# Designs tried in a protein design chat: miniprotein binders against b1l550. Part 2

Target 1, 279 residues: b1l550
Amino acid sequence: MRLPEELLERARDIHSEAPSHRIKLDRVGSFGLKVPVEFKGFLLLAEADVWVSLPEGRRGVDLSRQVEAIYELSNPPKDPFSLCREAAISLLEKLNYADSSGVSIRFDAPLQDGESLKYYGVEISSIASDEIINKIRVEILGMTACPCTAELIRAYKSSEIAATHTQRSLGILEVSTKAEHPDPDKLASIIERAMSSPLRTYTKRPDEGGLVIRSLSNARLAEDVVREMIHLFLEEFGHLPEDTHILAAVRSMESVHMHDIYAERSFSLDEIRKEISSH

## First folded at step 19 (miniprotein)

Design p1
Fold by OpenDDE base, last read:
Structure p1 (fold): chain B 279 residues (1-279), chain A 111 residues (1-111)
Amino acid sequence: as target 1 above (279 residues)
Amino acid sequence: SPELIELIRRAARLLRIAMLILKYLGDPEALERAKKYLEEAEEIIERLAEEGDPELLELVDKLAKLLELLARALEELKKLGNPDAIEEAKRLLREAYELIRELREELRQLE
């Protein structure tokens, strides 16, 4: 049933009214939108969040305009990096009372694994105010082998390759920068290289054996993984602005425990460089 | 006058949006949008100047300077393919950014 247009003219604009309490809100928006994006030659349906700030003197945000902003820019589908930046600016244009805006786009990114695909989780964001801050979060599963158990087994039974427990581990890199978004494939690669071995979508017998042997020969604690991620990140992305903020983390689903082992480090590039140089 | 302060805020918002467009988008369509915002801001600034409120003169002058910087940046960015023009535009936009930050801080103090 469509409401008669005549009735709409009599309706108050609730959003533009003064609120009962004059309080600024940091984020008001639509979360869980689905938008098409083009990424690495794939057309993907991504999840998107869009938001703006709300001044203290305005009751509500015109949410329909937020939705329109991102969908207008999503046809035809484009890369998620440009979409985030453009949509963030468009939100400020369409909602001229907003002091800041933000866009976040999430999807599983395809990653080639021979003739098959594996994937990593990615969240690409842009926040606009007086400048745009770009954020990217990459999550990818790898495999870790425990060096502690390996040492115990080595002590018990002399072997060139010590048996140990292995598990899936989730590696996380989150980068916030005034520069362009870092390449998510490179971030995923850093995470995989920081682990004992990458995961494979499929394994043939020779490949599976090699994968496990590699893992066992490259046993790493969760702490080792995080430190290696940071090291590799600095090698690849050390050119980013000094105020770039990074979160490096790993969640290891330890196969001998019911709980996970977690390690993280949050830092800025200037901070971590000072720390490393002091040694 | 509360009305004049609101005009200043509006002009500042328009100029900020224009700055963001010029800095981060830069395609021909985006440049045209930026131009429109600059034109709207210019109209407001002219009105503010005509009112001649002595208490707002400094803010109006800052708006005018900001407008000038962004207008120049726009013109440089229209010179597509000239590296020198791009660098000049970047310089102008950096200066505009600092001025916007200053202006916005001052406007917050008036509240």
Scores: ipSAE 0.702, ipTM 0.881, lowest interface PAE 0.8, mean pLDDT 92
Fold by OpenDDE base, last read:
Structure p1 (fold): chain B 279 residues (1-279), chain A 111 residues (1-111)
Amino acid sequence: as target 1 above (279 residues)
Amino acid sequence: SPELIELIRRAARLLRIAMLILKYLGDPEALERAKKYLEEAEEIIERLAEEGDPELLELVDKLAKLLELLARALEELKKLGNPDAIEEAKRLLREAYELIRELREELRQLE
């Protein structure tokens, strides 16, 4: 049942009323929207969050306009980077009382793995105020081999290839920058290269053996993975603005423990450059 | 007056939106939207100038300067395919950004 539209003329605009408490809100929006995006030739259904700030003198946000903004821009489907930027600006246009806006889009990104696909998790965001800050978070699984156990086994049994425990590890790179969004495929590649070996969707026995041998020959602590991620990131993305903020992290699902090992470093490009140059 | 301050805030918001469009979108449809926001801001600035409030003169002058910068940037961006025009537009937009930041800080201090 649809109520008569004439009721709108008689009803108070609740959103435009003064609030009981004059307090600014940082984010008011719709979370968990589903929007189509085009990414690397795939049409994907992504999860999206849209929000704006709310001034202290306004009770509520016109949430319908927020939803309309992103869906208008999503037809036809476009790349998620442009969608984030355009939607962030559109939110400010449609909600002229908002001081800031934001859009976040999340999906699993496909990666070619031979004749099959693997994937990484990606969250692409844009926050608009006096400028647009672009944020991207990439999460991809790899494999790590423990160097400590390998050394113990090597000491016990003189072998060229020391056995050790291996596990899946989740690598994370989050970048916040005033520049364009960094290429998520490049970020995923950095994470994979920082681990003992990448994962494969399918393996034949010789390929599996080679993958394991590579991992054993490139045993890395969680700490090593994070440091390598940072190193590789600086090589690829060192041209980004100095105020670019990075989170590099790894969560290792250790196969000999019930718990995970976690390591991280948060830094700006200017800070990390100073740190490295001081040595 | 509170009313005039609100007009200043509105003009500043419109100019900021126009700046964001010019800086980050730049397609023909976006440029037309930016133009409309600039025109609306211009009308407000003219009204503010006519009121002649001596306490707001500095803010109104900043709005007028910001409008000029963005209008010039828009004109340069309409010159599609000219590298020099694009660089000039970028310069103008950088100057506009600094002015918007200054203006917004001043407006926050009035609250």
Scores: ipSAE 0.698, ipTM 0.879, lowest interface PAE 0.8, mean pLDDT 92
Fold by ESMFold2, look of step 19:
Formats: sequence, structure tokens, C-alpha cells
Structure p1 (fold): chain B 279 residues (1-279), chain A 111 residues (1-111)
Amino acid sequence: as target 1 above (279 residues)
Amino acid sequence: SPELIELIRRAARLLRIAMLILKYLGDPEALERAKKYLEEAEEIIERLAEEGDPELLELVDKLAKLLELLARALEELKKLGNPDAIEEAKRLLREAYELIRELREELRQLE
């Protein structure tokens, strides 16, 4: 049922009124939207959040216009980075009272794994005000092998055999920059290369054995993985603007414990360069 | 005059949106949208200049300068990827960014 449009002449425009309490809001939006995207030849169903700032003198946000901003741009599906950037600007065009806007898009990204595929988590954001700040978070699972137990086993009978406990570890890289979003596949690769070994979708027995042997040769503490992620990130992305901010983290599901281990470092490129050059 | 200040806010916003489009979107449709925003802002700036309010002259002059920078950046971007034109557009857009920030800060300070 559709109500008569003539009611618009008699009804108050609640959204355009001043609020009872004149308090600015930083983010008012629509969260959990489902949006199609095209990523590296794959058509994916992503989840999106859209928001704008709300000035102290405006009671409400035109939520219908927010949803229109991203859905109009998502048909036909396009790459999520362009969609994110374009929608952030469109929000400012459609909502003339907003001082800033934001869009986030999250999806599971396919990644080539030999002759097969695996996936990793991606969330991208674009925040528009006087400029656009781009953010990307990548999460991917890898394998770590404990160097402490490996050393104890090596020393036990002076054996040449190497063994230790192994576990899945979740690696995280988050980058906030005024430049374009870094390539998520490269971020995922950095995380995997920092681990003792990548995880595979499947292996045959001889390949699985080789994977395990390789992991034992690259035994790493969670702390070591974070440091290696930072090292590899700087080698590949050290050219980004000085005020680029990075978070590198690992959550390791230690197979011999009832709890996880977590290691994290956040920094700007300017900050970390000074730290390294002082050593 | 609160009415003239609101016109200044509106023009500044149109120019800021045009700058974002020019800086972050590069396709011909986006350039045409930016052109429309510049034309709307130009109309407002001409109305403000005709009013000639002495207390607002500095703000109106900044709007006119901002419009000029963005119009020039638009023309450079239409040169189809000429490397010198791209660098000139980037320079013009950096100047526009600084003016937009200064203008918005001054508008915030107007009570």
C-alpha cells in the first residue's frame, strides 16, 4: 500500500528540524548493506556500511539517499575500490548538510593457491572530507611452528630430527593512507611470507610432508611474524606517504594452550623509519 | 549578513565537491559533473560580488581564487593524460586544497 503523496504538504519534515540537543554526530549511516562487487574477475557479494557526519543543527539524516548513493553505483557491479571512492563522494553530493562521509566494503577475496583457490578477508574504506583517506585491512590464516619446542627436541638426544607444535595463526595488516589502497593480494602475500608456512586448500601426501618440513625450517614466534610482516611491508610499500599508518598483528591459536597469543605493532612510516635508523 | 554567509558556505561546499571529483575521479563523466558544480558556484560568487559587502570581500575573493584554480585544473585534466598537464593539475589541486581548508576554518570562526 502506498500512502497519498498529498500528506507531504501536511506532515512536518522531521529530519530537517533542529534537534532538542544541538550535538554534532560523527557517523550516522546505514550498516550491513549487501552490494555486488567485481574483484579480479570474480563477482562477489560484499557487505557495506555508508555514513555521513551530521551537524549540530540538523535533527536527522536522509537515510534513503545514503542507500541510493551506493546502490546506484553498484549496478552493474564494479571493482570495490572504485565503488568505495565514488560512493564516498556521492554521499557528499546527495546529503548537502554533511561535512564528511565514509564507505566501507568487506568481502572474502579469492587468492590463487597453485592450481586451486583459497581466500582471505578484506575490508576497505574511503573517508571523504577535504580529501579522501583510504584504509584497507587484510586478514589471512597461515601456519606457525614453535621454535622453543623445536630447540628442546633437537637438544633432547642430539637428534637430527626436527619436530615442534604447529598451529594456525591469523595475520593482520591494516593500512591507512592518503594514497590509493595497496593491492590486497600483496598484503596477503606479505602476511603469508612472514609465517612459517602458508595454508593450502589441499595437498597430496608428499606435498603435505614438504609443507610441514618447510614450516619447521622457518620456526617463528608470533612476535617474529609481526616483525617480519613489518620488514616485508617496508620493502614493498615504504614509498607511501610519510603519514601512512600501519597496524601489523598476529593472533596465534597455540595448539598446546587453552588460549590464543596476540602480538601487535602500529606505526606511521615516519615513526618506524626513525626507530630503525636509530639502531 | 547571515544570508550572505550561507551563500558563501554553499559556494565553498560546491567547490570542495568539485575538487574531490577532480582529484579522485578521472573519467569524462566525472569531469562533466565537476564542471556543473563549478558553474553553480560561479553563479553564487557573481551574486556575492554584485552585493559587494565590505565585510565579506576577503571570503568572496578566496571563493573566486578557488574557482579559478579548479577551472584551470579541469582544463588541464581534459588534455587526455598529458604528463605535464597532469602535474599542473596536481599542483593546482594542492593549492585549492589549502584554500578550502583555510576557507572552512574561517567559516567555522564566524560564530
Scores: ipSAE 0.743, ipTM 0.907, lowest interface PAE 1.1, mean pLDDT 90
Fold by OpenDDE base, last read:
Structure p1 (fold): chain B 279 residues (1-279), chain A 111 residues (1-111)
Amino acid sequence: as target 1 above (279 residues)
Amino acid sequence: SPELIELIRRAARLLRIAMLILKYLGDPEALERAKKYLEEAEEIIERLAEEGDPELLELVDKLAKLLELLARALEELKKLGNPDAIEEAKRLLREAYELIRELREELRQLE
């Protein structure tokens, strides 16, 4: 049932009315949209959030225009980086009362593992105001081997390769920058290289044996993993602006405990460089 | 007057959107959209100049300067494939950014 157009002309624009309380809102938007994106030759259905700020003198946001903004730009599907930036600007164009806008796109990114695929979680965002701040969060699972247990076993039973417990560990890198989004594949690679070993989707017997031996020979604490992530990040992305903000974190799902071990460091590039140079 | 201040705010918003388009999109369609926003801002600035409110002269001058910077940046970006033009556009857009920030801070003080 469509309402007659004549009735729409007589209806008050509720969104444009003065609010009962003149208070600015930071974010008003639509969360959990599904949008197609093209990423590394894959067509993916991503989850998207879109929002704008709301000035104190306006009751509500034209939410339909927000949805329209991102879907207009999503056909044909494009890369999520461009989509975030373009949609953030389009939101400001369509909602000209907004002081700021934001777009976030989340999906599982494919990563080649021999002839098979593994994946990492990615969230790509752009926040527009007087400038655009780009944010990317990458989460990928790796494997850690405990050096403490290895040392205990070595002390008890002399062996060439010390046995130890191994577990899945989730590595996280979040980067916020005024530059373009850093390459998520490179971020995922940094996380994997910071672990004792990467996970494999498919292993043959020789490969599996080699993977485990590598892990045992490269035993790392969760703390070691975070520090290594930071080190590798600086090597690959040290060219980013000094005000770039990074979160490096690991959640180790310890196989000998019911709880996880968590470690993190939040920093700007200028802060961490000063810290390292003081040493 | 409150009306003139609102016109200043509107012009500033239009110029900011144009700046963002010029800085981050830069494709031919985007450049045309930016041009339209600049033209709309220009009309507002001209009206503000005609009103001649002495309390708003500085703000109007800043808007006019911002418009000039962005218009020049647009012209440089139309020179596709010239590295020097791209660098000049980037310079102009940096200046525009600083001016927008200053202008917006001043406008917040008027609230």
Scores: ipSAE 0.697, ipTM 0.878, lowest interface PAE 0.8, mean pLDDT 92

Design p1
Fold by OpenDDE base, fold request of step 23:
Structure p1 (fold): chain B 279 residues (1-279), chain A 111 residues (1-111)
Amino acid sequence: as target 1 above (279 residues)
Amino acid sequence: SPELIELIRRAARLLRIAMLILKYLGDPEALERAKKYLEEAEEIIERLAEEGDPELLELVDKLAKLLELLARALEELKKLGNPDAIEEAKRLLREAYELIRELREELRQLE
């Protein structure tokens, strides 16, 4: 049953009322929307968050307009990068009392792995104020081999290739920039190359053996992985603005412990360049 | 007056939205939307100028300058395929951005 529209004339506009407490809110929005996006020739159902700031003098946000903003732009489906930017601007247009807006889109991105597919997690965001800040977070699993155990076993048995424990490790790159979103496939590639080896969706026995041998020959600490990620990132994305902010992290699901090893570095592009140049 | 300050804030918001559209979208539909916001801002600025409040004169002048910059940027962006026009638009939008930031800071100090 739809209520008569005439009731809107009689009902007070709750959202436009003065709040009981004059406090600005940073984000008010709808989280967990499902929106179609086009990515690398795939049509994907992504999760989306949309929000705006709320001034101190307004009780509530017109949430329906937020939902309309993103869905209007999602038909036909488009790339998530454009969708984020366009929706962020549309939010400010539709909600003219808002000082800032934001859109975040999350999905599993397909990545070719021979004749099969693997994936990485991606979150693409845009925040609009006086300018748009673009944010992208990529998470992909790789494999690490422990160099410490390998060295001990090598020393003990005098083996050319020492056995060691291996584990899955989650690599994370988060980039916030005034430039366009960095290519998530390139970010995923950086993470994989920083690991001892990539993961494979499908392996034949000889290929699996080769993968393990490669991992053992390229044993890396979690710390090594993060440093390598940063190094590779600078090589690929050194052209980004100097105020670009990066988080490089790894969570290693250590196979000999019940806990994970975590390492991270947060930095601006100018900061890390100065640090490296000082050596 | 509180009313005039609110008009200034409204004009600044409209101009900011127009700036964002011009900077990041640039398609014909977007340009039309930007034009509409500029026109609305212009009406407010004209009203503010007519009121002639000496305490707000500087802010009104900044709004007028910002409007001019964005209007020029819009005209340059309509010249599709001209690299010089695109660069000029970018220059104008950079100047507009700095002016908006200044204006917004001043408006925050009035609160």
Scores: ipSAE 0.696, ipTM 0.879, lowest interface PAE 0.8, mean pLDDT 92
Fold by ESMFold2, last read:
Structure p1 (fold): chain B 279 residues (1-279), chain A 111 residues (1-111)
Amino acid sequence: as target 1 above (279 residues)
Amino acid sequence: SPELIELIRRAARLLRIAMLILKYLGDPEALERAKKYLEEAEEIIERLAEEGDPELLELVDKLAKLLELLARALEELKKLGNPDAIEEAKRLLREAYELIRELREELRQLE
């Protein structure tokens, strides 16, 4: 049923009224939208959030305009970085009371894995105010091998090759910058190279053995993985603006424990360079 | 007086949106949208200049300068593929960004 158009002339515009408590809000939005994106030749269905700031003198946001902003730009599908940036600006164009806007887009990114595919998690954001701040978070699983158990077994058997427990570990890199978003494939590669070995979608027995041997020859604590992520990140992305903020983290699903372990470091490029250069 | 302050806020916002478009978007349709925002802001600035309110003169002068910077940046960006034009546009947009920051601080003080 469609209601009579004439009601619009009689109904109050609730959204444009002043609120009973004049408190500005930082994010008012539509979350969990499904939008198509084109990423490196793949057509993906991504999940998006859109929001704007709301001034203390306005009761509500025009939510339909928020949804319009991103859907108008998503047909035909385009790369998620352009969509994110364009939608953030479009939100400010469509909602003239907003001081800032934001868009987040989440998807599983396909990644070549031999003759097969695997994936990693990507979330990008663009926050527009008097400039755009870009944020990207990537998450990918790898394998870690415990060096502590490896050393104990080596000491017991007096062997160069140490057996140890291995487990899946989730590596996380999050970057917030005034520059363009870093390439998510490069971030995922950094995380995988920091692990004891990558995970594979499928292996034959000789390849599986090689994977395990690689992990044992590259045994690392969760703390080691985080430090290696930072080292590799600085090698590849040290040229980003000095106020770029990074979070590097690992959640390791330790196979011999009932619980996970977690290690994390956040820093700005300026901060970490001073730390490293202090000898 | 409150009416003129609201016109200043509207013009500053239109110019900020134009700057964001010019800095972060580059396709011809985006440049055309930026041009329309600059034209709308120009009309508001002309009205503000005609009023001649002494208390608002500095703000109006900053709006006029910001409009000039962004209009020049737009013209440089229309010279697609010209490295000198791209660098000049970046210089103009950096100056525009600083003016926008100054304007936002001054407008905050009028709250």
Scores: ipSAE 0.714, ipTM 0.900, lowest interface PAE 1.4, mean pLDDT 90
Fold by OpenDDE base, fold request of step 23:
Structure p1 (fold): chain B 279 residues (1-279), chain A 111 residues (1-111)
Amino acid sequence: as target 1 above (279 residues)
Amino acid sequence: SPELIELIRRAARLLRIAMLILKYLGDPEALERAKKYLEEAEEIIERLAEEGDPELLELVDKLAKLLELLARALEELKKLGNPDAIEEAKRLLREAYELIRELREELRQLE
């Protein structure tokens, strides 16, 4: 049943009314939308959030226009980077009272692993105001081997390759920059290379043995992983603007504990360069 | 005049949107949208200039300058495939960005 159009003329525009309290809101939007995106030749269904700021003199946001903005740009499906940027601008166009806008798109990104696929989690965002700030968060699982236990075992039994506990570890890189979004595959690669070894969707016997031996030979603390991630990030992305902000983190699902080990460092490129140069 | 201040704010918003389009999108459709916003802003600026409010003269001048910068940037971006034109457009857009920031700060102080 569609309400008669005549009723619309009688209805107050609630959104345009003055609020009871004149307070600006930072973000008002629709969260958990599903939008198609094209990524690396895959058509993916992504989750999307869209929002704008609300001035103090306006009661509400025209949420339908927000939804319209992203879906108009999502057909045909396009890359999530362009979609974020274009939608952020479109939000400002459609919602002319907004001082800022934002779009976030989340999905599992495919990563080739032999004849199979593995994946990493990605969140791509753009925030528009006087300029656009691009944000990307990549999360990928790897494997870590504990160097402490390895050393204990080595001390107990003389072996070239000491047994140790291994676990899955989630590596996280989050980058906020005025430049274009960093390549998420490169970010994922940095995280994997910072681990003791990558994970594999499937292993043949020779590969499995090699993977485990590699892990044991590259035993790393969670702290080591984070530091290595930062190091590798600087090598690959050191050209980004100095005000670029980075979060590097790891969550290790330690196999000998019921809890996880977590380590992180948040920094700007300017700050970390100063820190490293001081040594 | 509250009305004139609102016109200034409207013009500034239009110019900002145009700037964002020119800086980040750059496709032919986007350029046409930017042009439309610039034209709308121009009309407002002309009206503001005609009113001749001495208290708003500086703001109106800034709007006019911003419009000029963005209009020039648009023309440079229409020169598809010319590296020099692209660099000039980038320069103009940087200047526009600084001017928008200044203008918006001034407008916030009027609130």
Scores: ipSAE 0.691, ipTM 0.876, lowest interface PAE 0.8, mean pLDDT 92
Fold by ESMFold2, last read:
Structure p1 (fold): chain B 279 residues (1-279), chain A 111 residues (1-111)
Amino acid sequence: as target 1 above (279 residues)
Amino acid sequence: SPELIELIRRAARLLRIAMLILKYLGDPEALERAKKYLEEAEEIIERLAEEGDPELLELVDKLAKLLELLARALEELKKLGNPDAIEEAKRLLREAYELIRELREELRQLE
């Protein structure tokens, strides 16, 4: 049932009142919206969060305008980077009390995998204030092979047998920059190339053997994977602004343990260049 | 006067939104939206200039300069495919960004 609109003249506008406690809020928004996006020929259902800042003198946010901002721009579906950027600006246009806005869009990005398909996780954000700061997080699984166990088995059996434990490892790259969002496929490629081998959706037995042999030939600790991710990132994206911030991380689901291993490094491009040049 | 300060805040916000549109969006529809925000800001700046408040003159002058920079950037962006025009628009938008930051800091100090 729809209530009569004339009631708006009798009801207080709760959102425009001053709050009891004059404390500004950094993010007030609508989270978990479902929006369609077009990504590299695929029509995907993405999850979106939208928010604005709220000044200390305003009690509430006009939440329906937030939802309106992104849904108006999502029909027809468009690429998620344009949607993110356009919606962040639209939030400032629609909510005249907001000093900043933000939009996050999350989806599984498809990748061709032989004659099959695999996916990796993508989250992009655009934060608008005096400029737009773009953020992208990419997560993709790969395989790691433990070099410590490989060395112990080599010492035990010399050249008779090559073996070690292998496991899935989740690689993570997160980039915050004033430049355009880095291409998520390139970030995913960096992560996969840093692993001992990529994962496949499906393999025949000879291909599966090759995958395992590749992993043994590129045995790497979680720490090695993080360092390699950073090295490869700098080769591909070293041109980004100096204050670009990166998080590189690996969560390894160690096959011989009941728990995971985690390695992480956060840095700015300026910081890491100084660190590398000192060695 | 608090009324004139609020007009300055509103004009500065309209110009900031126009700058964001010009800097990060570039299609003709977006340029038309930016033009409308510049026109609205111009009306406010004209009202502020007519009031002639000496204590606010510097802030009003900065708004007028910001409007000029963004109007020029808009005209350069309408010159499709001209690399010199694109570079000029970028230069104008960098100047506008710095002026917006200066304006916002000055307005914050008046709180």
Scores: ipSAE 0.716, ipTM 0.901, lowest interface PAE 1.4, mean pLDDT 90

